# VH-VL binders against q95uq1: the designs that were tried, part 18

Target 1, 197 residues: q95uq1
Amino acid sequence: MSDNHEEESNVPAYVPGKHVSVDQLKQQDAEDEALKRYKESLLGTGVHAPKDDPRKLVIKEMKIQIEGRPDTIYPLDTKELIKEMKTKPFVLKESCHYKITLTFNIQHDIVSGLKQTNTVYRKGIKVSTEKHMLGSFAPQALAHSVTNPRHGWEEAPSGMLARGSYTAKVVFTDDDNEEHLSVEYAFSIKSDWKSDD

## First folded at step 5 (VH-VL)

Design K4 (framework fv_patritumab)
Fold by ESMFold2-Fast, scan of step 5:
Structure K4 (fold): chain C 197 residues (1-197), chain A 118 residues (1-118), chain B 113 residues (1-113)
Amino acid sequence: as target 1 above (197 residues)
Amino acid sequence: QVQLQQWGAGLLKPSETLSLTCAVYGGSISDYYWSWIRQPPGKGLEWIGEIYYSGSTNYNPSLKSRVTISVETSKNQFSLKLSSVTAADTAVYYCARDMGDEYYFDYWGRGTLVTVSS
Amino acid sequence: DIEMTQSPDSLAVSLGERATINCRSSQSVLYSSFNENYLAWYQQNPGQPPKLLIYWASTRESGVPDRFSGSGSGTDFTLTISSLQAEDVAVYYCQQYYESPLTFGQGTKVEIK
């Protein structure tokens, strides 16, 4: 019989045939125009950031949502809370469905081409890296949020080899490769939930 | 720093149910796996099964139909029941702590000799 | 199930000399993506429970003398006692924790020559 890998591949590959596609160029041009329009729309309205806070990206919280369980929320309003994040691991039960949402504010000026890089480690060894282009974000009173996955749920691994302690690092950068924020967090995959979770 | 104390019936007749208890001192039973391992006289070690403090169990398939491991977190204790015993179940029974998520054993109880004879 | 086989069944070594015990698994206990070997070694003195010596094939447990060392990868593992002391007379067991059920070797008895 056919192996699972061949049966799994049921979507034809789409190859534009060019290193930089026409669609990518149109997307870049659309983003540039949107930025110009946005800057123009700031005339006369203004959004005021605290004058003593130079940060352009301010993380408010990380929310861990697990299907069938209460949300776990980590406030990240202060530097101390961000530093402590990695010492407060959450637990994922084998095969549970979960998603992670980061909530943040943009201050002072628009941030163009914000990217999120999430790298997961086990005992110092990199096990995965995901990069997401988030887009351009404007200063506004209402917080922005990004959820991974965007739709549905991610499934936690299962089995003895998947069980164990993990660490992760989320880094936000922009089109100028400026690093705005780095957050380290930790989690464990276990047969069942932590006693206080 | 952790000490495991075990007790239970030492002498059984064939067809009876073995019942052993292990109490955890000097540490919390929470957030660990706890195992039972046995050793027939003069022979090697056989893993019976493990329990997470929440009640989730994993048993050796060779014993699965006869084994029940349970945990009582309020008493910091866990227990083994083995039904329908025979002379082949004669062994020293140990309780042990699984080291975190890594299923090797860092603390062991003293052992309880269980003899099954008619 | 993963079968663990030790060799020799018994070993006689003079005090101060090297003792070497081998352990072979019926399938690999190396998780190659993490370069981790799911293997532990225990020492058992007569009338006592086993005591953990080595985990992750080569990591020595806290409080274990440095004359004990573990090596190997995949399916072939070795426990070495560099200079046998009287207190090292015991039965030694290897254990895999790669998959359930957890399994042990049959044991190697170390005696003084």
Scores: ipSAE 0.015, ipTM 0.491, lowest interface PAE 7.2, mean pLDDT 81

Design K5 (framework fv_patritumab)
Fold by ESMFold2-Fast, scan of step 5:
Structure K5 (fold): chain C 197 residues (1-197), chain A 118 residues (1-118), chain B 113 residues (1-113)
Amino acid sequence: as target 1 above (197 residues)
Amino acid sequence: QVQLQQWGAGLLKPSETLSLTCAVYGGSISDYYWSWIRQPPGKGLEWIGEIYYSGSTNYNPSLKSRVTISVETSKNQFSLKLSSVTAADTAVYYCARDMGDEYYFDYWGRGTLVTVSS
Amino acid sequence: DIEMTQSPDSLAVSLGERATINCRSSQSVLYSSLDENYLAWYQQNPGQPPKLLIYWASTRESGVPDRFSGSGSGTDFTLTISSLQAEDVAVYYCQQYYESPLTFGQGTKVEIK
C-alpha cells in the first residue's frame, strides 16, 4: 500500500468550529422544525456511553479485501490488539486489487471532521504520506464503516522498488486537532501469495 | 519441479548484439520475476537485470544502456539482448528465478558460454 | 551499491573438519524493524550453476544438509560447514538483496588438504 500526496495537497485548510455535545444539540433551536429533524438524524435512535471508556472513537476491526481472495480481518477494539497489529503483517501480491474497510463506533460526543493520516515506511525511509477526510460521525448503536477506495479497487504497486517489507503508521484526528487513535501496522508486497494462504 | 532451459549464440564479434533465451518448464512464468546473471571466466557473479511476467523490467545501472530483457508469456520464456558487445562481455550467462519477494535465486539455468572475439 | 567482501579467498580443510567463510557488507543489510537480514549464500561446483544454500542469513534451503549453517547480522556474516565432505569442494558466494543492484561477494574456494 503505497499512497501519494495528491489527496492531502488538494484538501483546503479547515478552520474547525466549536465542538458541540449531544446534550447541547438537543437544547438548541427549539423553534426550528428543520433543525430538529437534522439533529435527530445526526443523533440516531440512541446513545451509549460505556463505563470507564473515555474514547470517542473505537475501531472495531480493519478488513483487508483482495479481489479473488478471502478477506483478512483484524479485530482492533482493544489497546492490546492495536499494539499487536504491527506483528501480524498482511501480504499484497504485486498489482493485486485490494480495499480496506474500517468499522468503528463513536462514543460520548459527535466527532466532527474525522481525518486519517497514513505514513508508509520501507527500511526506515518514509515512502509516502496520505491524508484522507472521513467525515463527521455521531454516537449510535450501529457501527460506522468507511471503505478506501470509496469506489472500485486500489492497485498494489509492482517492480523491484515495490517488493519488500513495509511498516505504516495511521493517525486519526478531528477538526479540533484532537488525536483519537494511532495504529502501527505492517505489510509485504510479494511476487506471489504464501503457499499456506 | 521447475527447470530452466537456455540457448543462444555463443560466439560473437565486437559490436554485435548478444541474444539469449530461457524457457520455463514444470511451472508457470507468471507471477515471478526472472533474472539474468553472468560470470566472466574465473571471476564472480554479476546481476544483469530482471523481468516480471507483465513485462516490467529492472536493470543493473552499469549495463542499463545496452540491456533489454523481454518476456513471451504464451511460450513461457524470457530473453536477454545485450548490444555493442566487447571482449569484456565474455562470460557464462545464467537465467534464474527470483524466489519470493526479495531477489534471492532458487532455480538456475545451466548457463551459456558467450565468447566475444575478433 | 553495497559492496560484498569475502574472506578468505581460498581455504584448505581436512575431511571431517570445520570450514568457516566470512562475508562483510559495506552497509547494513538488516531491516531492523523486522529483524531480517537480506543475505543469501550459494555453492558453485565446477561447470555448474550456483545452488542456493542459505537465505535470510540463517534459513537453510530445502534439501541442503544440516552441516551447512549461516550466522551473523548487519554487516558481518558467516557460512559454516561443520564436517567437510568431498562433495563440498566448491566456490561459495554471499549475496545481498537489501537494495538494487543485487551484489555478490568475490567468492571463497574450499579445497581438501
Scores: ipSAE 0.006, ipTM 0.493, lowest interface PAE 9.0, mean pLDDT 81

Design K6 (framework fv_patritumab)
Fold by ESMFold2-Fast, scan of step 5:
Structure K6 (fold): chain C 197 residues (1-197), chain A 118 residues (1-118), chain B 113 residues (1-113)
Amino acid sequence: as target 1 above (197 residues)
Amino acid sequence: QVQLQQWGAGLLKPSETLSLTCAVYGGSISDYYWSWIRQPPGKGLEWIGEIYYSGSTNYNPSLKSRVTISVETSKNQFSLKLSSVTAADTAVYYCARDMGDEYYFDYWGRGTLVTVSS
Amino acid sequence: DIEMTQSPDSLAVSLGERATINCRSSQSVLYSSDNENYLAWYQQNPGQPPKLLIYWASTRESGVPDRFSGSGSGTDFTLTISSLQAEDVAVYYCQQYYESPLTFGQGTKVEIK
């Protein structure tokens, strides 16, 4: 199938190990709507952005939290750090509970309908593509944070077919189809934690 | 040191269900995958499937409709059931430990000869 | 499925001489992202279970004599026994662990000439 399903999706961005039930999707949608209304109430909040930095979205960091283990934090606030991201893979143990938090600033204008598209590859073959609506964000001094899932934990998959090394590309776009950011990262799914993890 | 002890019925009639059990001694069943591999007399090795201590399984597609692997963590054991046996299922059956994420096998049971005949 | 083919089916070698066994996969078992070959070799003596000799195409398992060595990459692999000993009379199997289902070669029987 050459088919590219360009359907609008309210499903969360895919990460290997993320199995989202209908109940979880409904819960996330309700929270996303509440967040959108809350963000609209902040309309008029703004700070002056550097004139020689045209970015509307400035990613600060990505945090991987795994239940029972120390957090892994990737600073991403420079283009060099973003390019290095894929050389620093993180590890997920099969069936572990995890969540990912993205921290970013918005500059210049309100970004409406920010979404991420996450495409995962294994051995060069596309495994999945998922879209996740993040909401609308206004310029402000404090960074915005979005955690997936918003409540609780995601469970990493298990089994031989799930084990191995992965690469992923996440692209951030808005309602006007403007691409704000693209990041490549890597991770592996293992049967057990190793001393080098 | 880790040792795998296996047992089960060795003589079966066509259409019956093969049942074999493998017990892990000298180490925990937790945090490893455990496999079943068979070898027909005078022939090569065929991987049947694997199980993680959480109960997650992967089966060889050629056998998937007839195979069930289960684990009982409290007894440090895992088991194979193969339904609807025929003479083609006559083989020595081995249990083995998968080495971490690498899917090669570092410890093997002694093998159980299963003969399917009328 | 990845098919594993060994050659020869049987090999007779004099004690102290070199034995060479070949294994070919129907698809590459080299993973480009980690640059590793997902290939193992086993030795099986009559009446015994297989014993792991080599993994990652060329890494010897602990306790395996250094006369055993593995080489090759991609689709073509070789197991070499540099100086055959009497205890090396066995059937040898290659195995890929690149993709499920795991598959083995048909085996190569090594005998004394």
Scores: ipSAE 0.006, ipTM 0.468, lowest interface PAE 12.4, mean pLDDT 80

Design K7 (framework fv_patritumab)
Fold by ESMFold2-Fast, scan of step 5:
Structure K7 (fold): chain C 197 residues (1-197), chain A 118 residues (1-118), chain B 113 residues (1-113)
Amino acid sequence: as target 1 above (197 residues)
Amino acid sequence: QVQLQQWGAGLLKPSETLSLTCAVYGGSISDYYWSWIRQPPGKGLEWIGEIYYSGSTNYNPSLKSRVTISVETSKNQFSLKLSSVTAADTAVYYCARDMGDEYYFDYWGRGTLVTVSS
Amino acid sequence: DIEMTQSPDSLAVSLGERATINCRSSQSVLYSMDNKNYLAWYQQNPGQPPKLLIYWASTRESGVPDRFSGSGSGTDFTLTISSLQAEDVAVYYCQQYYESPLTFGQGTKVEIK
């Protein structure tokens, strides 16, 4: 299910590898206890993951929305569909307004501080890297949905990298730096949606 | 009918900056991309780059560090600057209108011969 | 970059006879989403700028005589002049517009035999 709260608190990413004061250690212990209590309350609801599926994060689909155009939906709920994603590019017109929605399930345990890192390449050369904090998510029967950008529209690139074929890799990690999923996809940026014939 | 008229310095010394202008007649510069393409004597065509009337540009990576294309919508014209020229930059330079999804060229200027010599 | 290679470099054809020019791209210029070939052909007479003849591999530009035709798909393309006229003596260029940077073939010179 989509969380359609217009205002959301930003969930700060955990920063490991820093010196921790006594006060910070006490704060960490308190947060750990609160998380334990939350997990225990969730387990009491009788929610169970499929017995043969060890995944904690299951992407169901990716939806590409372009202002003034029909939605494009990619089902991604099997390994085969994820593998094929790279061979089925979508098209963005230069400077068009778009947004991407991911629909996913969390299984087995709460995922704390889920973030995505999206890296875009052209002919093997990295052209951009974007990181988005998605939040913390609990196992539940209905799917979660997250849209980027959270508000309004993203504008498709223009300039020296505006037209051509691109590949991208999106990686999902959590506060413990556990990698849950990696998806590769492709897209093209074109001057117009229609041919001139 | 659309016509493109070009002008600029035709004789340069090595290390100087090439500057050419293209004016659009018989139509608006708005809502089209406009390109510069060059042709060294006796050789083929090389795309330099393009500009949209909003100022958005795309350049050939081989020339990107030296090239700047700009547009003046109020004058219905666009311009090319190419810095640090050498003898290898000697060519006829054309301006052209981009058409279609990925740019083929339907209208071309007459060309300006630029010679780089000491 | 997509490299465009034309063959032959020069071609001599008698008036009224058929002329055939080939163009090969180093990568496919057929886009699977719209099923179009992003390929154009130009004619250049001495001292003149190039003139658009054909776009989308086979669509003739308005005002271009019907003796000019384009064919092919993917990586291999052909420009055909069915009955060569004196005014067709020129250099012909293919161009891909599938990806940036836009690239042209080296040109094929057509002369009267």
Scores: ipSAE 0.006, ipTM 0.473, lowest interface PAE 11.7, mean pLDDT 81

Design K8 (framework fv_patritumab)
Fold by ESMFold2-Fast, scan of step 5:
Structure K8 (fold): chain C 197 residues (1-197), chain A 118 residues (1-118), chain B 113 residues (1-113)
Amino acid sequence: as target 1 above (197 residues)
Amino acid sequence: QVQLQQWGAGLLKPSETLSLTCAVYGGSISDYYWSWIRQPPGKGLEWIGEIYYSGSTNYNPSLKSRVTISVETSKNQFSLKLSSVTAADTAVYYCARDMGDEYYFDYWGRGTLVTVSS
Amino acid sequence: DIEMTQSPDSLAVSLGERATINCRSSQSVLYSSWNENYLAWYQQNPGQPPKLLIYWASTRESGVPDRFSGSGSGTDFTLTISSLQAEDVAVYYCQQYYESPLTFGQGTKVEIK
C-alpha cells in the first residue's frame, strides 16, 4: 500500500481535484449554467461503459518512442495482454533519447489524482523508483494521453555497467489510494538494437 | 548445441594481413555479441574485440588501429582482419560467443594457430 | 586497464586433494550497487579452447561439477577444486569483465603429483 518503493520525482505544477462520481458531478449546482457547460465540456461525448467491466482505468496502449527509430506499441486493454507485456522486452540503445506515452480511457467514475510508481530492477535488485502525478480524468469518448517526460526526452544510460536486462513494475493509484492497475514489463540496454525492434 | 567452426590462413610474413572466419552452427548469429580472443605461445588470453550481429563493434584499444571485425548474418558468419602483422601477433586465435551484454564467454571455436615469421 | 595476476603459476596436487588458485585484480571489479563481482574462471586443456567454469565470481556454469567453487570479492578471488580428479589437469584462467578492455590472468597450471 504505502510507497516503500518511493523515490521523489518532479511533480506537475497543477493540483488535481477531489474524487467525484459522474452522477455526483451532474447533481451539483444544477441551476448554474456556467458550471453545467463546464461539466459538459469535461465529460465530452459519453461512451457506454461495458456493464461487465468494473475497471475504472483501461490502458489502451503504451507507446515507446525512440528518437530516430520506429515507435514500439504495446496494446494493453485486456488482462491477457498485460500479462504478456513482460515477455516482450523492448531495447534501449546506450544514450538514446526516448519517451513513453500512455493512452487510456476512464470508466464509471472520475479518477482524481492518478499517479504512477515505476520501480526498475536488475537481477532482482531494485535500481530505481520514480513517481509521476498524471492528473485527474473523467469518462469521455476521446482517449486520454499522457507522455513521460512531459517535456523533452529521457536519455538512456551508457557504459559497460549499465548494459544488461531489466525488469520493471508500474503501479497506478489515485488520491483514495485505490490501486487501479499493475503492469510488469522488461527492457534491455544494449550497444546496438535487437533484430525485431 | 551451438558450435563455432573457424578457418583462415595460418602462416604469414611480417606486414601481411591476417584473415580469419568463424561460422555459427546450431543457433542463430542474431541478437548476440561475438568476440575474437588470442593466446600467444606460453602467455595468457588477450581479447581482440567484439561485434553485435547488426555490425556494431568494440575493439581492444591496443589493437584498434589494425583490427576490423565484420559480420555476415545471411551466412551466420563473422570475420577478423588484422593488418600489418609482426612476430608479436603469433598466437592461437579463438572466436567466441559473449553471454548477453556481460562479456564472459560460453562457447568457443577450436582455435587457429597463426604463425608470423620472416 | 585492469591487470589480473594469478598465483601460483603452477600447482601439483595429489588425486583427491584440494587445489586452490588465487586471482588478484589491480582494481576492484565489484559493482557495489548490484553487489556483483565481474569475474569469471575458465579451464583449458592442451590443444583445446577455454571452457567456462564460473561467472559472477561464484556462480557455477551449467554442467560444471560441484567440486569446483569460486569465492572472493573486490580484488581477491579464489577458485577451489575440493577433490582433484585426473580430468581436472589443465590450465585455469580468471577474467574480469568490469571494464573494457576485457583482461585475463596469466594462467595457473594444475598437475597431479
Scores: ipSAE 0.026, ipTM 0.558, lowest interface PAE 6.7, mean pLDDT 83

Design K9 (framework fv_patritumab)
Fold by ESMFold2-Fast, scan of step 5:
Structure K9 (fold): chain C 197 residues (1-197), chain A 118 residues (1-118), chain B 113 residues (1-113)
Amino acid sequence: as target 1 above (197 residues)
Amino acid sequence: QVQLQQWGAGLLKPSETLSLTCAVYGGSISDYYWSWIRQPPGKGLEWIGEIYYSGSTNYNPSLKSRVTISVETSKNQFSLKLSSVTAADTAVYYCARDMGDEYYFDYWGRGTLVTVSS
Amino acid sequence: DIEMTQSPDSLAVSLGERATINCRSSQSVLFSSDNENYLAWYQQNPGQPPKLLIYWASTRESGVPDRFSGSGSGTDFTLTISSLQAEDVAVYYCQQYYESPLTFGQGTKVEIK
């Protein structure tokens, strides 16, 4: 059904348009000034964005860590590398323990309420949609790092029905519903590791 | 250069089990999904089900209670069993390779006509 | 299940004439996140297995003549043969691969006048 495919889709809060009260407008002005001051306090560290790069979110890499196996690292700091990621699937053995780490920079301005929506497909069928709040991040020289799960390990599914090839799309948005990045990747769940893995 | 060759019994009586095999030549069975699709004489195509080389299956709900698809990776083959056949199961049966992760079909076997006398 | 309906059931077209076949899905096969339509077209010549012509609604399979083209989005799709040749006498099927079970249209038979 279309209902099943859209079961976890966000519905934006209704906004009655640009008809706001004078009191609400004054409160918005005060909030804008507070936000400006907050941003200035963080950027006072001397952080500067590259002139020719308009991106607010720059993913440097995605790291797939599997217990007892070498890390798989995908550099993602260019458009070309992002497009290539889906042609280089990683393998998860059923019941293995894994975690995924994103390393990224924020440029130009604070990103408030950064979240990722990860949708997984098998045979073109939407299997799951998970939303993770990553937090609010400021421009800084050192890259930010976020690991999912935050604690311990995620366990890969097991069983004959869980095995197979999967594709996934992860979309990064913020509190203003600005889409910063979309990445497509692929993986498979297998009964054992591939000989050339 | 990938070629699918299929074989199995062509004539069945009602209540018997249909058994067909598909062999993959010119390529590996590994890392692909493989499907069975049937076509009754003069009618359209019906997807029966699929199998990943690891053994994971997905069946058409309309046939799920009667269908078993299996794979023998060592022989580069996969097979279909359909139990309790009736005249309605008379059809040409095709094996096919699912392309990529999206499941349109790029290579097809020649087809095996299965006739159920009743 | 997504039901696929083709129209017409059959058409007769003169050699060199344009042929158009329509396919409608009971639900959208457009995935909004990637803006791709999960739809394929097949050609079946008498006595032969189906052959892939088009995937992703409009991408022509390697080796398929350029007179074949696919168009449409969401629930309404068209296969066009710009200049019918004798070898194009066949039954044509659309297929969705948006959700399981995979489903096909009932087919459109193309014949010469």
Scores: ipSAE 0.006, ipTM 0.466, lowest interface PAE 11.8, mean pLDDT 82

Design M1 (framework fv_sonavibart)
Fold by ESMFold2-Fast, scan of step 5:
Structure M1 (fold): chain C 197 residues (1-197), chain A 124 residues (1-124), chain B 103 residues (1-103)
Amino acid sequence: as target 1 above (197 residues)
Amino acid sequence: QVQLQQSGPGLVKPSQTLSLTCAISGDSVSSYSAAWNWIRQSPSRGLEWLGRTYYESKWYNDYAESVKSRITINPDTSKNQFSLQLNSVTPEDTAVYYCARETYDFLSGYFDYWGQGTMVTVSS
Amino acid sequence: DIQMTQSPSSLSASVGDRVTITCRTSQSIDSYLNWYQQKPGKAPKLLIYAASSLQSGVPSRFSGSGSGTDFTLTISSLQPEDFATYYCQQSETFGQGTKVEIK
């Protein structure tokens, strides 16, 4: 036999959604966004993914933009170009304003919850690890573009301890924990621009 | 080509400062491509990295957390050498001490040349 | 903080044997693992860097393989001068060593 003292279900929370976890809410938003992009990509696209290319994520280029300087562009749409990136370091002046833009295509199927994990090293020692959620993306003819930061500029570190040479690895994964791409690159932080920088 | 030669006393009393020097030939202590390390070895703790010094636009030092409060690694460009100073030693600091050059693949370093080692005993 | 575990701790082998030594890491390190050989009374000597790159002057019977968390050092045909202790290393961390002894 049950007890009437256990009937307490008719006392709802006054704040809407306070019983929904942040993870559940984020997953719902990602799925809604993916569905919207999927529907839009089907309308007015002529996407024909190569049958012999199994990649779902193809990064066309990574662009480093520095305020007051020419853009540095790394094409990354082939395995060879990805491996070559680490031989072409870029330079950031202390306290300069910069942003990074990724231009990419999605092939074969929707990629839900695409995120990047960027780890930076100095002399083989890990100095930072950052994760950025990029969003959900559908196959379409026109390339997708994501800029970090979305608004304004990021400021490069300054000071004697910040100067020097760095190496980094960025890994792209999705909500299914599928690893799509890994890229190694290098950069340095310097006190002044060189004439050839 | 590259040779590292160590010098310093093998006996040190508890609470004193251990001081060792590593002389470099065939490379420069200020070489951009290298870092200069101290590593020790004991039966109880195995191979244990202590710290490094290296030059880019200025000198940098990295130290192991276990010794960070007691250790100093100093380069000397005029003599092409670098030294280890370890303060307030205890019997647990008894070990063979090695200096080593570190060179780098893209993301990680490796120790390609080592000094001959110095046996250091801490006892009264 | 990455923990590195070597296996076996020791092994006995004969000249001409194929010897394999394993190093396992607590976290993925891609291919950034190095192998060293140490003989009694001497400093360690670099054999392999970046998991599979043979150091200049090291005999071709030594090879390294693996990525992620599982790595192996192989000696294809053990020679008398190969009886030694072998260490794996990544950044500031070393494995505990594997002693290769005469059978």
Scores: ipSAE 0.012, ipTM 0.566, lowest interface PAE 7.9, mean pLDDT 83

Design M10 (framework fv_sonavibart)
Fold by ESMFold2-Fast, scan of step 5:
Structure M10 (fold): chain C 197 residues (1-197), chain A 124 residues (1-124), chain B 103 residues (1-103)
Amino acid sequence: as target 1 above (197 residues)
Amino acid sequence: QVQLQQSGPGLVKPSQTLSLTCAISGDSVSSYSAAWNWIRQSPSRGLEWLGRTYYESKWYNYYAESVKSRITINPDTSKNQFSLQLNSVTPEDTAVYYCARETYDFLSGYFDYWGQGTMVTVSS
Amino acid sequence: DIQMTQSPSSLSASVGDRVTITCRTSQDISSYLNWYQQKPGKAPKLLIYAASSLQSGVPSRFSGSGSGTDFTLTISSLQPEDFATYYCQQSETFGQGTKVEIK
């Protein structure tokens, strides 16, 4: 995955009220109601962190999308699901186009400069390490989503030396070097898709 | 089912080359899922990993820094075995030498089958 | 390289005792720690891999636990055949060993 830094977002805007006509006040009321419903929608998704859950970063799921194939989704909400991920490897065909999307919540406090470090191993030997800055994120009801690459597709390696079984460890840290989460996963690169891949 | 059988000399003179062989049954030395290791044990250094060889489209060899300049590990697919050559031995190389199969669980390996061991004494 | 501290260096126990051996690492190794048993004159034998996975054929009285930097091997009810030296291992590094002797 390429270095990806996308943090720009568009927030709902509200125009301040003025001393205006009844028709303009009704238009402003409609804008107020739209904003109110938007806020209610956000709050309805559970913006408040559980008191007994100290995690600042909660990854809801990791989605692997391969061009021309069904998405593979790994729910990662719990410690058990995170531990089980490594037992459920995914397959990439040589030269296939893929992308990975993380959907996550931030709890308790703003996380500044969230970064992922992804290290890939083959038979216990480190073959690559890639770091991606994800951005800064605040607690909010609606989950955050980051896709790598943010545009287009990443291409899987090809060739006899690229084929094989891989394991990987992704570590999430922030600007204060606090480690929020570590996830281990497995995948393989094959010459062709299996019928049950 | 997997068995590792070692053979080689027990007494080696200083400056000579130590040569040991590990014969494999119940698995292939070119098995994709395994790597083949030499490990030695002495009272002064305890258990000490020396190197590994494994096949994945080609042979890969990795050696411990302490012996890297003197060590060679050679697989032989026709005999289903792998050997250790340690050049220019000194009395500090006196140890029990073991061969071992390494199997990988996710990010790291573990040694699930070991040879019987060969006591090597380096003395005049 | 990662430093391994295994404790105690030796212990005395009786048949039926619960025995606990600890291994501490200088760096976080997740769950990538293995345990071996070695009897005099024999090669080490794998007991536990990936911190808590029992190797096939190993009695269930052996168990492993821990993650990160602190790991434990437990023998729930020591048997006569369990008097041996035990080693933890991570990658190319081995612990110093714990000798379990008859009381």
Scores: ipSAE 0.006, ipTM 0.484, lowest interface PAE 11.6, mean pLDDT 81

